# Ledger of designs, part 8: VH-VL binders against q8ixk2r445to577

Target 1, 133 residues: q8ixk2r445to577
Amino acid sequence: FFGMLQNKGLTDYCFDYNPPDENQIVGHQVILYLCHGMGQNQFFEYTSQKEIRYNTHQPEGCIAVEAGMDTLIMHLCEETAPENQKFILQEDGSLFHEQSKKCVQAARKESSDSFVPLLRDCTNSDHQKWFFK

## First folded at step 23 (VH-VL)

Design b03
Fold by OpenDDE, last read:
Structure b03 (fold): chain C 133 residues (1-133), chain A 120 residues (1-120), chain B 107 residues (1-107)
Amino acid sequence: as target 1 above (133 residues)
Amino acid sequence: QVQLVESGGTLVQPGGSLRLSCAASGFTFSKYWMTWVRQAPGKGLEWVAHIKQDGSEKYYVDSVRGRFTISRDNAKNSLFLQMNSLRPEDTAVYFCAREGYQSLYYFDSWGQGTLVTVSS
Amino acid sequence: QSVLTQPPSVSVAPGKTARITCGGDNIGWQYVHWYQQKPGQAPILVVYYDSERPSGIPERFSGSNSGNTATLTISRVEAGDEADYYCQVWDRSYDHVFGGGTKVTVL
């Protein structure tokens, strides 16, 4: 699966990643933004290693969850996907993070109208449903 | 250090043509969307056009569509703006700008601009 | 297409706080970026993604965005902050849109 990773509950919002420059590809937070279909910062791939890979020039980035955090942070992809980079995209659209045992939810940023994907307890909310488009 | 240097701005008569150039250095030019923004004398900023890394996609503000053509030569780290059928309202300083890495949302680097004057 | 509205001018005394607003329909759902431009110079990005600062931009510059209004806040204003400030968004019509600009005068 690849393309825009769009939320079901939030109308027309997609995974979005914006590194500051070509030399700082990793270490920043994945956000949500209006889906635009132009690829680039909204192009992701779900791999056979259960990674959510950001389509970049080498080196490639993979979404990770750092210890004690509920945000999605871009890390470098590794030959063997580390546990903190493994997600299960379920048939029902839920995106489950194996290590934390939590689901990725579209949520509002604190004191902001902007949205970010955050790890939350798994529910049947459409805000936790995702699909590639 | 990121550097953008515009050139080609000059005085031209209405209906005339002009080609602007932007020389980029200090970064991998072919990895970035590039943009032209203009500013009429004493007025605000107006986005004009931007072009994808490989040149396969180009977008324009309505007022210049059909008259202006944005292009790039990645081998020469150069951005261009071919302006045809120029009008007095096209008079402005034209800035070359780099868009955020793989982002379409903002401009993180700007040149000093080149002045285009369209007048009889 | 999005229309961004800024006040034409803001006056502030040195050491005080300047607030520059950028109005737009549901602008809080978008990310707003801000540029500073001094006479005869190119614009400089001072705030992006509503509230983030590029490297080299002092912490006196901050941003917020909610509802129909984004705001650039300049605390402890200095004489060197006198400039034009522009807000900007990108919309899915593939256009970048700038506000009309705000001239900040330091009294």
Scores: ipSAE 0.715, ipTM 0.904, lowest interface PAE 0.8, mean pLDDT 94
Fold by OpenDDE, fold request of step 24:
Structure b03 (fold): chain C 133 residues (1-133), chain A 120 residues (1-120), chain B 107 residues (1-107)
Amino acid sequence: as target 1 above (133 residues)
Amino acid sequence: QVQLVESGGTLVQPGGSLRLSCAASGFTFSKYWMTWVRQAPGKGLEWVAHIKQDGSEKYYVDSVRGRFTISRDNAKNSLFLQMNSLRPEDTAVYFCAREGYQSLYYFDSWGQGTLVTVSS
Amino acid sequence: QSVLTQPPSVSVAPGKTARITCGGDNIGWQYVHWYQQKPGQAPILVVYYDSERPSGIPERFSGSNSGNTATLTISRVEAGDEADYYCQVWDRSYDHVFGGGTKVTVL
């Protein structure tokens, strides 16, 4: 699966990543923003290693969850996907993080009306449902 | 250090044409969306146009569509704005700006601008 | 089209806090970016994605965005903060849109 990773509940919002510059492509938070279909910062791929890869240009970035965090942070992809970069896109559309045993949910930021994907306890909420478009 | 240097701004009569250039350095030019923003004397900022990394996509503000053409030469680290059928209301300082890396949303670097004056 | 509305001017005493608003319909659902422009100079990005600061921008600059109003806050204002400030969003329907700008005067 590849393309825009769109939320079902938060209609028309997609995974979005914007590194500061070409030399700082990892270590920053994945956010949600209106789906624009122009690729670039909204192009992701779900791989056979259960990675969510950002774009397809070298060096490749893979979404990771750092210890003790509920945010999605971009890391460099590795030859063998580390445990903190493994996700299961389930049949029901839920995006399950194997290591934390939590699901990715479209959530509002605490101090703004902006949205980010956050790890939360798994529910049947459409805000935890995702699909590639 | 990121540098953007505009050139080509001059006085031109209404209906005339002008080509602006922007020389980029200090970064991998071909990896960024590039944009033109203009500012009329004593007025605010107005987005004009931007172009995708490979030049395959171009977008314009309505008021310049059909008259202006944005282009780039990645081999020369250069951004261009071909302005035809110029009008007095096109008078402005024209800035070239770099958009965020792989982002469409904001401008993280700006040149000092070049003044275009359209007057009879 | 998306319209971003800023007050034309804001006056603030040194050491005090300046707040510059940017109004727009449901602007809180968008990410707002802010630029500082001093006379005769190019704009400088001071806040992006509502509240993030580029490297080199003092922590005195902060941003928030909710409802119909985004706000750039400049705490402990200095004389050097006197400038025009512009908010900006990217709209997939209308491309890039700037506010009208706010002139901040340090008294």
Scores: ipSAE 0.727, ipTM 0.907, lowest interface PAE 0.8, mean pLDDT 94
Fold by OpenDDE, last read:
Structure b03 (fold): chain C 133 residues (1-133), chain A 120 residues (1-120), chain B 107 residues (1-107)
Amino acid sequence: as target 1 above (133 residues)
Amino acid sequence: QVQLVESGGTLVQPGGSLRLSCAASGFTFSKYWMTWVRQAPGKGLEWVAHIKQDGSEKYYVDSVRGRFTISRDNAKNSLFLQMNSLRPEDTAVYFCAREGYQSLYYFDSWGQGTLVTVSS
Amino acid sequence: QSVLTQPPSVSVAPGKTARITCGGDNIGWQYVHWYQQKPGQAPILVVYYDSERPSGIPERFSGSNSGNTATLTISRVEAGDEADYYCQVWDRSYDHVFGGGTKVTVL
């Protein structure tokens, strides 16, 4: 699976990653923004290693969850995907993080009306449903 | 250090043509969307056009569509704006700007601009 | 076409706080970016993605965005902060859009 990773509940919002420059690719938070279909910062790939890769850059970045955090942070991909980078995209659209045992939910960012994907307890909410487009 | 240097701005008569250039350095030019923004004397900023890394996509503000052409030469780290059928309202300082890496949303680096004056 | 509305001018005393607003229909749903421009100079990005600061920009500069209004806040204003400030968004329908700009005068 590859392309825009779009939320079902938060209509027309997609995973979005914007590193500050070409030399600071990792360590920043993945956000949500209106789906634009132009690739670039909204192009992701779900791999056989259960990674969500930021595929428009070399070396490739993989979304990770750091200890004690509920945000999605970009790390470098590794030959063998580490546990904190493994996600299961379920048939029902839920995006499950194996290590934390939580689901990725589209949520409003603190002190703004912008949106970010956050780890939350798994529910049947459409805000926790995702699909590639 | 990121540097953008515009050139080519001059006085031209209405209906005339002009080609602006922007020389980029201090970063991997081919990895960024590049844009032109203009500012009429004493007025605000107005986005004009931007171009994808490989030049395969170009977008323009309505007022210049069909008259202006944005292009780039990645081998020469150069951005261009071909302006045809110029009008007095095109008079402005034209800035070359780099868009955020992998982003289409903002401009993180700007040149000092080059003045284009369209007058009879 | 999307329109971003800024007050033409804001006056502030040194050491005080300046707030520059950028109004737009549901602008809180978009990411707003801010630029500082001094006379005869190129614009400088001072806030991006509503509240993020580029490297080198003082913590005195902050941003927020909710509802129909984005705000650039400049705390402990200095004489050097006197400039024009522009908000900007990217619309997939209207491409890049700038506000009309706000002239900040330090009294």
Scores: ipSAE 0.723, ipTM 0.907, lowest interface PAE 0.8, mean pLDDT 94
Fold by OpenDDE, look of step 23:
Structure b03 (fold): chain C 133 residues (1-133), chain A 120 residues (1-120), chain B 107 residues (1-107)
Amino acid sequence: as target 1 above (133 residues)
Amino acid sequence: QVQLVESGGTLVQPGGSLRLSCAASGFTFSKYWMTWVRQAPGKGLEWVAHIKQDGSEKYYVDSVRGRFTISRDNAKNSLFLQMNSLRPEDTAVYFCAREGYQSLYYFDSWGQGTLVTVSS
Amino acid sequence: QSVLTQPPSVSVAPGKTARITCGGDNIGWQYVHWYQQKPGQAPILVVYYDSERPSGIPERFSGSNSGNTATLTISRVEAGDEADYYCQVWDRSYDHVFGGGTKVTVL
């Protein structure tokens, strides 16, 4: 699967990654933004290694969850996907992070009305449902 | 270091044409959306147009649509703004700006601008 | 089509805090960016994505955005902070939109 990764509950919002510089493509947080498909910042790929890749740049980035964190951070992809980069996109649209055993949920940022994907306890909320468009 | 240098601004009569250029250096030009922003004397910033990395998409503010054409030459690290049918209200300093990496949301680098004056 | 409204001017004493507002319908649902422009100079990005600071921008500059108002806060204001400040968003319906700008005067 590839393309825009859109949230079901938070209608019209998609995964969005905006590194500050072409030389600093990793270490920053994945956010949510209105789906527009005009930039590479909203193009992702779900791979057979259970990675969510930011593959519009070389080297390719892979979404990871750092220890003790609930945010999605871009790391470099590796030949063998590390455990903290493995996600399961379920048939029902839930995006499950294997290592943390939590689900990716569209949530509001602190002190802002903007949105980010965060790890939360898995529920049946549409805010935890995702699909590629 | 990122550098943007505009040129081509001059005095022109209403109805005239002018082509602005922006020379980019210090970054991979072809990896960024590029934009033109203008500022009338003593006034605020106004977005004019922006162009996708490969030039396949171009967007304009309504007031210039049909008259202005944004283009780029990635091989020459250059951004252009062809302005036709110029009007006095087009008088402004025109800034070349780089949009966020692989993003369209903000402008992280600006040139010093070039002044375009449209007057009889 | 988004309209961003800023106060024309804000005055602040040195060492105090300046707050520059940017109003817009449901602007809190958008990412707001801020630029500083001094006379005769190009704008400089000082805050992006509501509250992020570019490298080299002092921590005195911060941003917030909720409801219908985004705010650029400049703490411990210095004489060098005197400038025009512009908020900006990207709107799918109208592309990039700037506020009218706010002149910050340091008394």
Scores: ipSAE 0.535, ipTM 0.872, lowest interface PAE 1.1, mean pLDDT 93
Fold by OpenDDE, fold request of step 24:
Structure b03 (fold): chain C 133 residues (1-133), chain A 120 residues (1-120), chain B 107 residues (1-107)
Amino acid sequence: as target 1 above (133 residues)
Amino acid sequence: QVQLVESGGTLVQPGGSLRLSCAASGFTFSKYWMTWVRQAPGKGLEWVAHIKQDGSEKYYVDSVRGRFTISRDNAKNSLFLQMNSLRPEDTAVYFCAREGYQSLYYFDSWGQGTLVTVSS
Amino acid sequence: QSVLTQPPSVSVAPGKTARITCGGDNIGWQYVHWYQQKPGQAPILVVYYDSERPSGIPERFSGSNSGNTATLTISRVEAGDEADYYCQVWDRSYDHVFGGGTKVTVL
C-alpha cells in the first residue's frame, strides 16, 4: 500500500512529515495535516516488512517509536526492519505497533488544536482507523 | 548556506511586461517547491504564486491569475515570474522564497527582494 | 478566501512579554507559521507548525494555536525584536494566506 495515509475518524487528516531540510530527514515527529496529496510530505508506503516508509527521499525514512515514547519519529530505514519500526495495518483499519502493543491514534497536540498520531491503547475508535488513499 | 537572489525589478508602465528571476544556491533547488511573495510599499506580505519541484503544478493568487506565470529551470537553479498586463497595484517588492522541504506549508528561506514599480 | 486577522500594533517594554495574535476561523485546526520582518529586510521564519522553532531562533520565541486564535509569544523582549510579524497558513482551498502583520514596538 502507498499514498496518503488518512484517518477515518478525523476526517480529511493524513500522515504528514516535514523534515527541516534535505539533510535532516530523521529525528522529527510525524504529524497530521489536511489531506492534499500535493507534496511528498504526505506520501508513505507500507512495506512487506511492516514498515511505514517515507520513500520520497533517499535514503528512505521509516517511522519508528522510540523507547518510552508515544510519538512517531522518523528513522532511517534498515535492510532488516527493526522491531520499533514494525506496524501492522489490520483489515479493520487499525494500525498496530508490534513492539509497544499499542495502536496509532489521531490525537490533538498538547499545546495546540493541531493533530498528531500517537500511540494509545487499542480501541474500536475510528480515530485509530487508517487507510491509504 | 541557502541563498536566494532576486533580479529584474524595474520601473514599468501600466500594461507593460516584466520578467523576474531568482537565482538559488546552497541547496538542491529541484527538491523544493518555490514561491513568489510580494509586498506593496508600506503594506503586508501577499503570496503570489508557487510552483512544484518539476514545474508540473503552478498555483496563483486570484489577482494575478491569467497575467503572471511562474516557472523554473532546475538545471540553472532559477525561478522566474513573468508578469504581463502590469497594473499600478502590482507595485511591490517581490520576494523569492523556498518552501519547506517536500512541504507546501511555509517559507523557510527568503531572498532580499526586487522592487517592481508600475507607474505612468 | 480565508482571512487571518492580526492587531496592527503591539507595544512592549524591554524584558517583558509580547503576544501577537492571529485570528481565523478554526485556525486551530491548521498549522500556523510566523515570520519576523525588519525594515528593509526579508522576512525570517521564527515559528512554524504552531510551536516549532527553526534552528537559530531564540527560545524566547514560542507559538501556540487553539480555537480561532494563534499566538506568537516573545518573552524577555529585546530592542532587536522590534519588527513586523506575520502569521501565515497554507490552505488546500485558498493556497497561502498571510495575516495583515503586527508592528511590535519596544518601548
Scores: ipSAE 0.753, ipTM 0.917, lowest interface PAE 0.8, mean pLDDT 94

Design b03
Fold by ESMFold2, last read:
Structure b03 (fold): chain C 133 residues (1-133), chain A 120 residues (1-120), chain B 107 residues (1-107)
Amino acid sequence: as target 1 above (133 residues)
Amino acid sequence: QVQLVESGGTLVQPGGSLRLSCAASGFTFSKYWMTWVRQAPGKGLEWVAHIKQDGSEKYYVDSVRGRFTISRDNAKNSLFLQMNSLRPEDTAVYFCAREGYQSLYYFDSWGQGTLVTVSS
Amino acid sequence: QSVLTQPPSVSVAPGKTARITCGGDNIGWQYVHWYQQKPGQAPILVVYYDSERPSGIPERFSGSNSGNTATLTISRVEAGDEADYYCQVWDRSYDHVFGGGTKVTVL
């Protein structure tokens, strides 16, 4: 799939990536923002290797979760996807990070009303359900 | 280093026309939305217009829509603002600004501005 | 279009904390960006995405945003922080909107 990755529960919110500049696309956190499609920063590819790729930039970025963390961070993609970059989009819409055994949830940032995707224990919440538009 | 240099600001009579230019360097110009922001003497900042990376989409503040045209030449790393039917209210310093990489939410780099004065 | 309301001025003693507010209906659902402008100079970005700092901006600058109010906080204010400060958002009707600006005076 290629498109805007939307949350079911948090209506019309999409994965959104905003690196500081074209030379610093690694190591920054993915956020959620209202879907608009006006920039390339809301377009991602879900691959056969179970990657979520930021492929509107070269070299391509792949979303990862570092060990012991719950935040989704941009890494460079590798020819064979590392385990921390694999997300299983389940039939029910849940987005499962197999290495962590947790699901991606739309969550509020502690200090604001802003939303970010975070790993949480898997539930049946619509805030853990995702689809491509 | 990112550099934005505006030019073309001058004294113009009401009803006149003027073209502003902005020369960009130190970054891949075609990868960024670009914008014009103006500041009337003694007043605050006002967004004027911005343009998509490939020039295919352009948006304007209501007060200039139909009179101003934003454009870009990616081969020459240049941003332009064609200003027609100028009014005294258009008197301002006009800043060229770069928006965030692949986004359009904020302005991460600014030129020093060029002064446009519209008076008889 | 959206309206962002800032106080015209804030006075603060050196070493104290300045708080500059930016009011807007449900502004906490938007990302707020802040610019510093000294006389005769171009604006510079000091805070973006509510609370992030660009490289080279001191930790004394911080931001928050919830409900109807975003706040730029300058801790341990120095004389060199005296400037105009603007908040800004992107409106989904494709427009950028600035607040009216706040002059910070260090006395």
Scores: ipSAE 0.518, ipTM 0.854, lowest interface PAE 2.5, mean pLDDT 91
Fold by ESMFold2, fold request of step 24:
Structure b03 (fold): chain C 133 residues (1-133), chain A 120 residues (1-120), chain B 107 residues (1-107)
Amino acid sequence: as target 1 above (133 residues)
Amino acid sequence: QVQLVESGGTLVQPGGSLRLSCAASGFTFSKYWMTWVRQAPGKGLEWVAHIKQDGSEKYYVDSVRGRFTISRDNAKNSLFLQMNSLRPEDTAVYFCAREGYQSLYYFDSWGQGTLVTVSS
Amino acid sequence: QSVLTQPPSVSVAPGKTARITCGGDNIGWQYVHWYQQKPGQAPILVVYYDSERPSGIPERFSGSNSGNTATLTISRVEAGDEADYYCQVWDRSYDHVFGGGTKVTVL
C-alpha cells in the first residue's frame, strides 16, 4: 500500500513526519496531523516486509519503536527489516507491532492537545484502526 | 549553507508590472515548497504565495489572486513572483522563504528581502 | 484558523522571563511556529511545531500550545532578545497566517 495512513477514530488525522531538514531524517517522532496530502510528509508505503516506509526521501526511512519506548521513531530502512520495524496491518484495521505485541493507537500527548501514534495494549477501539487512502 | 537572494525590487507606478527573482543555494531546491512573504513598512508579516516542489500547485493570499503569479525553475534553483496590476498597498519588502522539508507548515530559511514601492 | 491575536508589546526586565501569547480558536490542535525579527533584518525561526527549537537557538527559548493559546517563553531575557516576535500557523482552508507581532522591550 502507498498513501496517507489515516485513523478511523480520530477522523481525518494522518501519520505525519517532520524532520528538521533533508539531512536529519533519522531519530524524530512520527506525529498525527489533519490529512491534506499537499506535502510529501504524509505519504507512506506499507511493504511486504511489514515496514511502514517514508519512501519520498532517499535513502528511505522506516518507522521503528526503540526498546522500552511507546513512540514511533524514524530509522533508516535496512535490506532485511529489523524486528522493531515490523508492523502487521490486520484486516480489521489494527496495526500490530510484532516485537512489543502492542497496537498503534491515536493518542493525545499528556502535556498538550497534539496527537501522536503510540503503542498501547491492543483493544477494539476505533483509535487503534488505520487505513490507507 | 542555505542561501536565498532576492532581486528585482524597485519603484513602479500603480497599474504597472514587476517580476521578482530569488536565487537559492546550499540545499536541494526541488525538494522544498517555496514561498513569498511580504512586510509593508512598519507593519507585520503577510504570506503572499507558495508553490509546490514540482511547480504543479500554487496558492495565493486573496488580495493578490489573479494579479500575481508564483513560478519556479528547478534546473536554475530559482523562484519567481510576477506581479501585475500593482497597487499602492502592494508596497512592501518581499522575502523569499523556504518551507519545511517536504512539508508546508513553517519557514525555516529566509532571504534578506527586496523592496517594492508602488506610487505615483 | 483565520486570525491570530498577539499583544502589541511586552516589557520585561533583564534576567526575567518574557511570555508572548498567540490566541486562536482551538489553536492547541494546530502546530504553532515562532519567528524573531530585529529591525532591518529578515525573520528567523526560533520555535516550530509548538515547542521544537532549530539548531543554534538558545535553550532559553521554549514554547507551549494548548486550548486557545500558544505561548513563546524566553527565560533569562537578555538585551539581545529585544525584537518583534510573530506566531504563525498553516491550515488547508486559510494557508499560512501570521499573528500581528509582539514587540519585546528589555528594560
Scores: ipSAE 0.602, ipTM 0.883, lowest interface PAE 2.0, mean pLDDT 92

